# VHH binders against q9fdx1: the designs that were tried, part 33

Target 1, 300 residues: q9fdx1
Amino acid sequence: MEEDGSDWGGLAPEILINIISRLTIQELWTGPMFVQKSWLTVCRDPYLWSIFDLEPWFDSYPESTHLWSPEFEQKVDLMLRSVVDWSEGGLTKIRVRHCSDHALSYAADRCPNLQVLAIRSSPNVTDASMTKIAFRCRSLKELDISYCHEISHDTLVMIGRNCPNLRILKRNLMDWSSRHIGSVPTEYLDACPQDGDTEADAIGKHMINLEHLEIQFSRLSVKGLASICEGCPKLEYLDLFGCVHLSSRDITSNVSRLKWLKEVKKPDVYVPRSGDVAQTERYGHWRLYDERFDIQAMRI
Short names: E, the ipSAE of ESMFold2; O, the ipSAE of OpenDDE; V2, 0.75 times the mean of E and O plus 0.25 times the DockQ between their complexes.

## First folded at step 20 (VHH)

Design P6 (framework vhh_6fv0_2; at its last look DockQ between E and O 0.02; V2 from the best seeds 0.00; counts 0 for: pae E 13.6 > 2, grease 24.6 > 24.2, SAP .682 > .668, placed apart)
Fold by ESMFold2, look of step 20:
Structure P6 (fold): chain B 300 residues (1-300), chain A 125 residues (1-125)
Amino acid sequence: as target 1 above (300 residues)
Amino acid sequence: QVQLQESGGGLVQPGGSLRLSCAASGFDFDYYYMYWVRQAPEKGLEWVSIISDSGGDTYYADSVKGRFTVSRDNAKNTLYLQMNSLKPEDAAQYYCARESWEEFWQGTPFGLDVRGQGTQVTVSS
């Protein structure tokens, strides 16, 4: 890393920010990792780099169009590549947004003990890097590919076949019925996957050990749900929020065979009886329902 | 939108004390680690102290440890620096800062959001 004339010790800002964000209050209380240690020693401590988690930072800031820029993506990619190098193969958890195939492929080649991969909202991650993850990171226990619209069912097949320890899958999609959402690029919304049954089939055929599944706003039909429930008998949690093609009866009939199920999030069923435009627009796909729709029947 | 306003600087003799304040607005102050940094003429920014979002953990540069105390009042959105036993080498423009993704991506060193005019601390000869 380049040294400048600042009193910050010449380390790149990306390194310093990552070090601070990973130290828990307990670790800071018992040891002065950032303040008292040489910055070179901190940067080369494999214990520090077993986890790379940017989600607290992303949760602190509202979405902005800058986050979707190539410049931001490149910086996330550079940061991830640096942490991969510093970890010396010891990374077990990665949680980022807006990375690309470049950084993820680099991590796949060098982090065989990866257990958690969360890459929410990464439009330039495709099946190419995810195939490498499946073959190289076989200890994977948790995968979050929510809002990664260039990833197909092929990734789900490859992960299911090669990562037998997978217990948690999150594959939430954008609410496709939303219009004029300013922060998310329009071309990204247009790329949203539409084949929920093919993804559901891949999950049901290949992820027998799955305990927690989130597929919000998937377009799966009852056929896809049946495949999941038949193929994933260990499910304890199932999130179907926004799955508009499933009825309450479809869900009740299929989840009844899941002996370990503790929680089901059902599709949000809103049948407007008044002209509340703001609430109706949030769930605009429900505006086509007849007002005579029997709400009590949805409780079966 | 985001504002940071430093105050409390002034002229003091060696061994004297000052208390700096930083009034914050336009963001959720409670969620951010806050920094005090300083800049002497012809030098780059030097970090002075760090305080966690809750105020439960504090950190100091070796040059000020034992003499300076950082604190915050999250109900008032205010950051403080109590400066005791001041030395001529402490003379600088003092700024408060927060960690910021916006400033990080604009190229600010260490991603620190230094937006205020700062407050001058001068230690007599």
Scores: ipSAE 0.000, ipTM 0.151, lowest interface PAE 13.6, mean pLDDT 74
Fold by OpenDDE, look of step 20:
Structure P6 (fold): chain B 300 residues (1-300), chain A 125 residues (1-125)
Amino acid sequence: as target 1 above (300 residues)
Amino acid sequence: QVQLQESGGGLVQPGGSLRLSCAASGFDFDYYYMYWVRQAPEKGLEWVSIISDSGGDTYYADSVKGRFTVSRDNAKNTLYLQMNSLKPEDAAQYYCARESWEEFWQGTPFGLDVRGQGTQVTVSS
């Protein structure tokens, strides 16, 4: 009995596209793409690739040292490049982790309509590719370059100068609360940028339309905060979690200048004196902890 | 049945050259990225080179960059690895492997589903 492999080959391409469009990226890449050549063609339809978002997968996948390997990075780069090709310039959102300059440079040259770029935890993304992004992707509205330690303030300047529509910037420097403890290479952690005020100045000088800013664990001083608050009058959301060099007074005095501010996250980080840096976020107790906050204990 | 068969390994002196071949059968070869990987004694599997389905894009591990060249002939269903300036550190069992996104999503380090029996490369004076 020849198992009647349901010849799905008879489905109109339009129907197949509709079906495929309902699939997750994971489902798409594990099944339909490999059934038949005709299916592969449909799966590569540009319509399907206006958005490339791997965050749901990363959120479901356990943190592992493997994710920080060159091999994994290569896979992510290959995937991103493929999607860029399939999108035929129609890609508007990229949310990935662990990509490199290789993939981002490729995307920058081919995705002029990019509006969202999230590339958090990409150790080998540097100013080289990000400069290309700044010049080629001028429609950028959202940028997440958190935990990208090879990106400097120069990128922020270039992005600010070339992307006037930028509304959201996430530039968090450390993720202590997350699944990364023990999985992130020490060398990468040590490469964390330390010049918070220079980055703050870049933001304040060049990103006037920012509405949402995250700069967790920045080492910016009150001077840097002042620059941001003066230069970004439209800020509605400001995340200063882990900014240990800011006092409550510093924050209150400067954020009062922001007329549209809806929410500010304060550096409510309790670092226990004992060797295990358990950062507990206690939202709302900033005033109580300010006097007891041992800045020296936070070796960021 | 999907099959990969490596050949071309052997004994070579340091600084010498070898050309490996991989014959593919049982699948549409021209639709797949292909890998060369190697495993030395008492070491884990490491990737050596990657080539795109069309052959337009090639990637190399840092350890072999500038010395090795990957290529493919899709009409012949064959993958190649030209290895020049061989070093003792290059001694290993070399495998060709097919890329699998399914394996990627399952957390397999290289995202490979099929590989050959391998061919032995020995580098010794």
Scores: ipSAE 0.073, ipTM 0.491, lowest interface PAE 2.6, mean pLDDT 83
ESMFold2 (binder alone), look of step 20: mean pLDDT 79; pTM 0.799

## First folded at step 21 (VHH; framework vhh_7nfr_2)

Design AA1 (at its last look DockQ between E and O 0.33; V2 from the best seeds 0.00; counts 0 for: pae E 8.8 > 2, grease 25.1 > 24.2, SAP .695 > .668)
Fold by ESMFold2, look of step 21:
Structure AA1 (fold): chain B 300 residues (1-300), chain A 125 residues (1-125)
Amino acid sequence: as target 1 above (300 residues)
Amino acid sequence: QVQLQESGGGLVQPGGSLRLSCAASGFDFDYYYMYWVRQAPGEGREWVSTISWSGGDTYYADSVKGRFTIARDNVKNTLYLLMDSLKSDDTAVYYCARESWEEFWKGTPFGLDVWGQGTQVTVSS
């Protein structure tokens, strides 16, 4: 923004970084980088770019077909690669959606101190980039791979073996949020993994320090749940919403041995039978998802 | 009067080379990421390449990586695309365009607010 000119161009760099550190990513990217040359230098300072978090943007905007386009994915990838470069190895937190293997592989090679990786709804991220993350980002504390349907249990094994500090895992398979109604491509939904017990076994065998687990709409059986509860004794939070093959008794009998457990979300999915148009529209997403997520079995 | 104006297109044989230029005027060119986008006959627009405001970071579509080079001259306010090893699939109108974060978040195609009129590149045997 060149309209006003800034008398702030003479400020010491440490003062400028304090001012711009209060900006959101959108404000930082669109504003201070273009005010003056001195601000451009400060905005490229590696210490500003230890955190790259687009989730506030995604939470503020409704889902649309635009978000699923190759053009949008390329833009997210470009932003992530730029931030990786600007951080000069100092990036510790990444929270994005709709990125690809290209950007994650680039980040894995250059960000060894990564602690948080959240890449929700990234259909073009596979085990290839996630394997690099596992081997190169060994300080990882939190991983969110929810709705990443091209990631398999192999990633869970590799992360568990190589990232001993992992305490939070989110691997939700169906986005219950109303933001996804009507915007999600059918081909993406068709790719949804259905082998919940294999993923549960990988978690139970390799993630002994896990404190928080979300596996909403996983198709795991009581056998998979038992593996998790036996292998993850430090669990404090367990989200089983939409896990259609688990009964309340299955859950109670297995989680009772978890000494630190503070909260369990049960697979209690309610689908109204009412002909009320307003209620029908609110729950209309069930018709979109029911064949792919076995929700019809939970109608009671 | 924000303007972008491409030049350097033409007819070339397969395996040949071309250099496209894009002259920018009416804005502070060195504040913006710049793009090359192409459109083949009967197809939608395809992203080709992007360059950061300083020229320090460059990005390419897989279809052109290793064959095309994007560059900029911030003294002359000019964007370039050096195209080597051209093939028939590269036949298109090539546009230069300016990044706009506002347009990106609004969901316009590619998030670009200023486009040139395009220059034709034809690769024929």
Scores: ipSAE 0.012, ipTM 0.427, lowest interface PAE 8.8, mean pLDDT 79
Fold by OpenDDE, look of step 21:
Structure AA1 (fold): chain B 300 residues (1-300), chain A 125 residues (1-125)
Amino acid sequence: as target 1 above (300 residues)
Amino acid sequence: QVQLQESGGGLVQPGGSLRLSCAASGFDFDYYYMYWVRQAPGEGREWVSTISWSGGDTYYADSVKGRFTIARDNVKNTLYLLMDSLKSDDTAVYYCARESWEEFWKGTPFGLDVWGQGTQVTVSS
């Protein structure tokens, strides 16, 4: 029985590209790229790499500590850099998690047509690479830098000044109290810059065309909110979930200025205006949970 | 048969240099990212360095950054680790390993599916 090794090698490259274009990134990286050299060449066709989106995979994968490992970050970086090379400048959308400055700077230098950048949960993305993004990716329309603790308000200023087409900004912060306990390194959680008003000011001053803003768990005050509402008149969507320093009244009074506002997500918990004292006690309890996360378990 | 074989380990004084080699056989070497991993006595495995299939991208652990250089020759199917300024803390068995992208997508942080036997590096005065 002559194993009819279906010599897929005889397919016209155009046909192969069409077939491959229907595959997910995961399927590409687990199959065709490793079949033979000719297939690899086809898999590297720039046509296939206008969009790099790993979010579906991340969404399907449970949050775990290993995702925050340097090793995992390295893999993401390698993959992103490879895609950037293969795209030959045609990459318009990047949606990844856990990348670093190494990959993002590389992308910034080579992807001038980038319109969407989502780099959620990238602890080692800093102002250094994001500044490059701001200056080199001026066509940016969507930016998700949620849970990126090394990105400061300076980056927001730079993005605002250089990316006039920005319509969507997601700058959510991690909820220290509930969802990420045990999966996110404590060190990373502690490093979160919580200057909510400064960031709000940056947004209000420099991002006038924003239509969609997410700033979950920001510690911005009513002043910050006022800055946003005044500076971003085109806002249609505002997510203030977890913004505990905002009262319902504060929100209502300020968002009323937004004529195009379609949806506001409000905080579930409002800190009563009473005295400063109660905030200090709740942070004390979280110190106790720090002792049990033995960093030693990450030693392979 | 898919195989990796390390060589070049030995005894060296602090501040000395070594060159490790890893010979690959039984697979298309140029299709894979390659890794150096080391294991010190009584310690777990520690990632040392990674190189892309083309050799264009290299990564290093902080502990070896600036001292070690990973390289590859795809014609010779060989992975290299140049180790300079060796320290006592560099004493370990050094392994070369092949990355499996399949394992990556399965959520395995260390998708290394092929390992060599290792080569002993001892840094001692």
Scores: ipSAE 0.163, ipTM 0.564, lowest interface PAE 1.8, mean pLDDT 84
ESMFold2 (binder alone), look of step 21: mean pLDDT 84; pTM 0.856

Design AA2 (at its last look DockQ between E and O 0.31; V2 from the best seeds 0.00; counts 0 for: pae E 4.9 > 2, grease 24.6 > 24.2, SAP .682 > .668)
Fold by OpenDDE, look of step 21:
Structure AA2 (fold): chain B 300 residues (1-300), chain A 125 residues (1-125)
Amino acid sequence: as target 1 above (300 residues)
Amino acid sequence: QVQLQESGGGLVQPGGSLRLSCAASGFDFDYYYMYWVRQAPGEGREWVSTISWSGGDTYYADSVKGRFTIARDNVKNTLYLLMDSLKSDDTAVYYCARESWEEFWQGTPFGLDVWGQGTQVTVSS
């Protein structure tokens, strides 16, 4: 029985590209790329790499500590860099998690037409690479830098100044109290710059065309909110979930200035205006949970 | 048969240099990212370095950064690790390994599916 090894090698490259274009990134990286050299060449066709989106995979995968490992980050970086090379400058959308400056700087230098950048939960993305993004990716329309603790308000300023087409900004911070306990390294959680008003000012001053803003768990005050509402008149969507320093009254009074506002997500918990004392006690309890996460378990 | 074979290990004084080699056979070497991993006595496996299939991208653990250089020759199907300025803490069995992308997508951060037998590196005065 002659194993009719269906010599898929005989397919016209155009046909193969069409077939491959229907595959997910995961399928591409687990199959066709490794079949034979000719297939690899086809898989590297720039046509296939105008969009790099790993969010579906991340959404399907439970949060775990290993995702925050340097090893995992390296893999993401390698993949992103490869895609950047294959795209030959045609990459317009990047949606990844857990990448670093190594990959993002590489992308910034080679993807001038980037319109969407989502790099959620990238602890080692800093102002260095983001500044490059701001200057080199001026067509940026959507930016998600949620849970990126090494990105400062300076980046927001640079993005605002250089990316006039920015319509969507997601700058959510991690909720220290509930959802990420045990999965996110404590060191990373502790490193979160929580200068909510400074960031709010940056947004209000430099991102006038924003239509969608997410700043979950920001510690911005009513002043920060006022800055945003004054500076971003085109806002249609505002997510203030977890912004505990904002009262309902504060929110209502300020968002009323937004004529195009369609939806506001409000904080579930409002810190009563009474005295500063109650905030200090809740942070004390989290110190106790730090002892059990033995970083030693990440030793393969 | 898919195989990796390390060589080049030995005894070296602190500050010395070694060159490790890993010969690959039985698979398309240039299709795979390659890794060096080491294991010190009584310790777990530690990632040392990674190189892309083309050799264009290299990564290093902080502990070896600036001292070690990973390289590959795809014509010879050989992976290299140049180790300079060796320290006592570098004493370990060094393994070369092949990355499996399938494992990556399954959520395993260390999708190394093929390992060599290892080569002993001892740094001692």
Scores: ipSAE 0.174, ipTM 0.579, lowest interface PAE 1.8, mean pLDDT 84
Fold by ESMFold2, look of step 21:
Structure AA2 (fold): chain B 300 residues (1-300), chain A 125 residues (1-125)
Amino acid sequence: as target 1 above (300 residues)
Amino acid sequence: QVQLQESGGGLVQPGGSLRLSCAASGFDFDYYYMYWVRQAPGEGREWVSTISWSGGDTYYADSVKGRFTIARDNVKNTLYLLMDSLKSDDTAVYYCARESWEEFWQGTPFGLDVWGQGTQVTVSS
């Protein structure tokens, strides 16, 4: 009753597809693709590649400077390009971090049915690839460009004009949940967009069907908030955490017109006092951000 | 022991051609994706090309697409990079390397666990 390894590759393709379809991307890329050639053939089935989602791995993996390296970015790009090819145009959802214009341009040319694009923390994605996404992927309904500091308000205009089905936009500017001090490169922090009202205006003018908006740590003023609330009447969720230039009064007066609103996260950011060592370690990155976001001026 | 050894580098004029080889030993070569990665002086490492274990699928950086061809011979346990239309920007040390997705998920650069010593390619300015 010994197994010689060849019997493991003898499973019926339908059984393998059922098993493989339940695996995470990490599980799939760690084992089954390297067992036998027959497993590799099944792992390439276009049915399996309608969704490419690395967020579960990123959520579990500690932030480090390695994730910001060109080598890591190129590997993510390679994975995405491979999945684009294997999907044969059927890819509808992409959730990655640390990819580049190279992989996104490749996907834009080949995945016209894309509905979800999440590319958090991708410093080498610019308006160039996002313009291609806007023109080629017109079925887009969810976009997450949080921490993509080379993307400007021009992308928001282009997406709003060309993707009328957009319901979810995430454009957070600082990852408050980062758990490791010093992992984020200084050049990334220096590139952080500072004109929140221009982005808010683009959202308000062009994204009338938006239901969910996250703009954590945007520098928008009450003028920008008013533009969003006037231009996005269907909003059900609004995340303003860390928007330090908005008061509770600013928020209350403007969101009152949003009749479908179910939840607002207010800019209730706490900045620990310097003597609180436990909070200082958890929020050490906060000192790198405070002058850039004028937090000191808001403390009483 | 597990080893990769590159050869075939040299000095070439712009527009010229070179063929790099990478001899593999000490492991089951045909079970692995194989990579070419290059490093110009004072710069980080840059991915060049990847080939599947059978040779059926090939992938290229846009900077080399149409000019470079990756190939493998699983009988001779040898990886190749055929470089054509070389430019001065192609000047670098070229490494072959073995894919390890386990290393990738652990956060090592490129997710490669075995590297050769490299071979110098110089395209005259």
Scores: ipSAE 0.124, ipTM 0.547, lowest interface PAE 4.9, mean pLDDT 81
ESMFold2 (binder alone), look of step 21: mean pLDDT 84; pTM 0.855

Design AA3 (at its last look DockQ between E and O 0.04; V2 from the best seeds 0.00; counts 0 for: pae E 16.8 > 2, placed apart)
Fold by ESMFold2, look of step 21:
Structure AA3 (fold): chain B 300 residues (1-300), chain A 125 residues (1-125)
Amino acid sequence: as target 1 above (300 residues)
Amino acid sequence: QVQLQESGGGLVQPGGSLRLSCAASGFDFDYYYMYWVRQAPGEGREWVSTISWSGGDTYYADSVKGRFTIARDNVKNTLYLLMDSLKSDDTAVYYCARESWEEFWKGTPFDLDVWGQGTQVTVSS
């Protein structure tokens, strides 16, 4: 083959950036077409790293014990630190799982324009890094701290006080779907449950602009729900699946105040059509449990 | 005990077809991008195809585009390469490979840490 040094596809860097910008994070890191030095430089262009999103990878596979290992956590942390460096302060969206305080503290120092932070299932993230995020990343619009059991209501207070643009909060306490896969360590699922009413109060008191709230399996009572509904008048979506201490009447009477509400997921949800057996296993016994006991009498 | 095992190679006439398989064991196959790479006699390794972890995105070298199809079955932990319209230039040992989680943060694409032993594909009449 005839080959010339200026004949590397003949593409100007601006055109290469446009083509490469359509690749996923995984494809950028692993595509063999980018082994040339000039292509490697383009792949690390800060424009490409405004968004770091591993959720498609995590969503495609069931949980496994390997994902909970210290080695995997360190890998996620190192990936995040590298993307933070490459972004040169331009990173606006982070969606990962199984990261730690080390990576988040590093990102908080260097990414002031962060708008989305999703860190589902990160057992070694605490209020320490989250406080830093709240103070340094004041443009935050979306936070997902579902299944992060070392994070307390203090994070919710700090985020609410310092991040006035927050519109989406996800604070689900149990990953119901993955529990029936048998891959999530039982100790993680059962450890460190959060105080539902204390977290609800923090949300209602400090997050006036919230439009979307998920608190699946929270132990909140009607008092906590009232605080949320009074304090978050802009709510359009409220997910209360698995909130066993709320009756249907409690929910109906409190959400009637929310003028913009478009959807509420109640604690006892419709079982999917019979062809979706995995979903039935996921929460079928909760439906049977609720039917066997007076759910109103179980409220706290 | 992390392993990749290729199979399905053999002798084929020009214009013929083959289906290569790669059985994965000892790791969470569903969580990795997978690759086919080939090496002709006396040459360096040449990237052939890549598939995303879900199978939703596929990528091909220009030399095989339109003739080869990469696929995966995450239930069976198996990677496939369907090769159509084979040419003499496709004669090579074909390897499946897994992305490197330990080296990808260094910004070097094509960092593959687990390789199969390879399967020979020979195209001759």
Scores: ipSAE 0.000, ipTM 0.118, lowest interface PAE 16.8, mean pLDDT 74
Fold by OpenDDE, look of step 21:
Structure AA3 (fold): chain B 300 residues (1-300), chain A 125 residues (1-125)
Amino acid sequence: as target 1 above (300 residues)
Amino acid sequence: QVQLQESGGGLVQPGGSLRLSCAASGFDFDYYYMYWVRQAPGEGREWVSTISWSGGDTYYADSVKGRFTIARDNVKNTLYLLMDSLKSDDTAVYYCARESWEEFWKGTPFDLDVWGQGTQVTVSS
């Protein structure tokens, strides 16, 4: 029985592109790209790579230690770089996790029309690559650098100064107490949290057009919040979840300045009174995490 | 049968050069990212280098960057590793390997699904 290998090779490239455009990134990498050379060529059509979004895939999987491995990071970097090449400068949206400076710098140099950059949980993205992003991707409208511990307030300043169209900033910090226990490397969790007030000042001073701000678990004080509320008058959405240093009064008094505010997420967490040694319990919880995370298991 | 076969290893003095080859058979070579991985005695496997399908993109571990060059000939179905300025620390069994895309998308850990038998590289005075 001659397997009627339906010679899909006879399809007009335009038809094939149309079909392929309906596929997820996962489907592309697991199917058409490996059927035949002609299909691979079509899969590399710049039209297909104006958007690179892996968030749906990431959302489909639970947090795991392997996602934080160097090998996984390398894979993400490889994919991102490939997509950047295939896009021929037409890439406008990047949504990935666990990428590094290697890929992000590459993208910064080649994606001048980038409007959306989401790089959540990228421990090895630093100010080096983000500075490039700030200078080269000036059309940026949305930035998600949540859980990127190597990005500093300097990056926020650079982004603010160079990306006037920025409307959405997500700079959430990890809740070290609950959500990431056992899945995130301790070294990453132990990375010094950014100074909340310094970052807040950067945002308030340089991001006047922000409409959406997420700074979950920031340690910003009422001063930082005041800076944001004063500097970002167009804010419509403000997420302060987990900001334990802010009282309800502090929030109410400052957000009242925001005329366009539609929604504010408040810290539903116990605000320790200034005297409560919340710092001491932090160290104890970290010790428990150290015992469970065997870095050796990540070694190929 | 899917197969990778390394060759070109040997004994070399520090500062010397070697060229490793990996012959691929039984699969479409040009559809896969290829890797060099090495394992020193008593050590775990260490990633050395990666090359994309067409060879347009190359990646190196910091330990070998500037000294090693990965290349491929898709007509000959062969992967290469040019090793210059070899150091004693480069002593290892060197493996070529094929990357599996399927495992990545299944949410499983990064996997190289096809490995060669390895070739011994010894850097010693």
Scores: ipSAE 0.044, ipTM 0.426, lowest interface PAE 2.6, mean pLDDT 83
ESMFold2 (binder alone), look of step 21: mean pLDDT 82; pTM 0.825

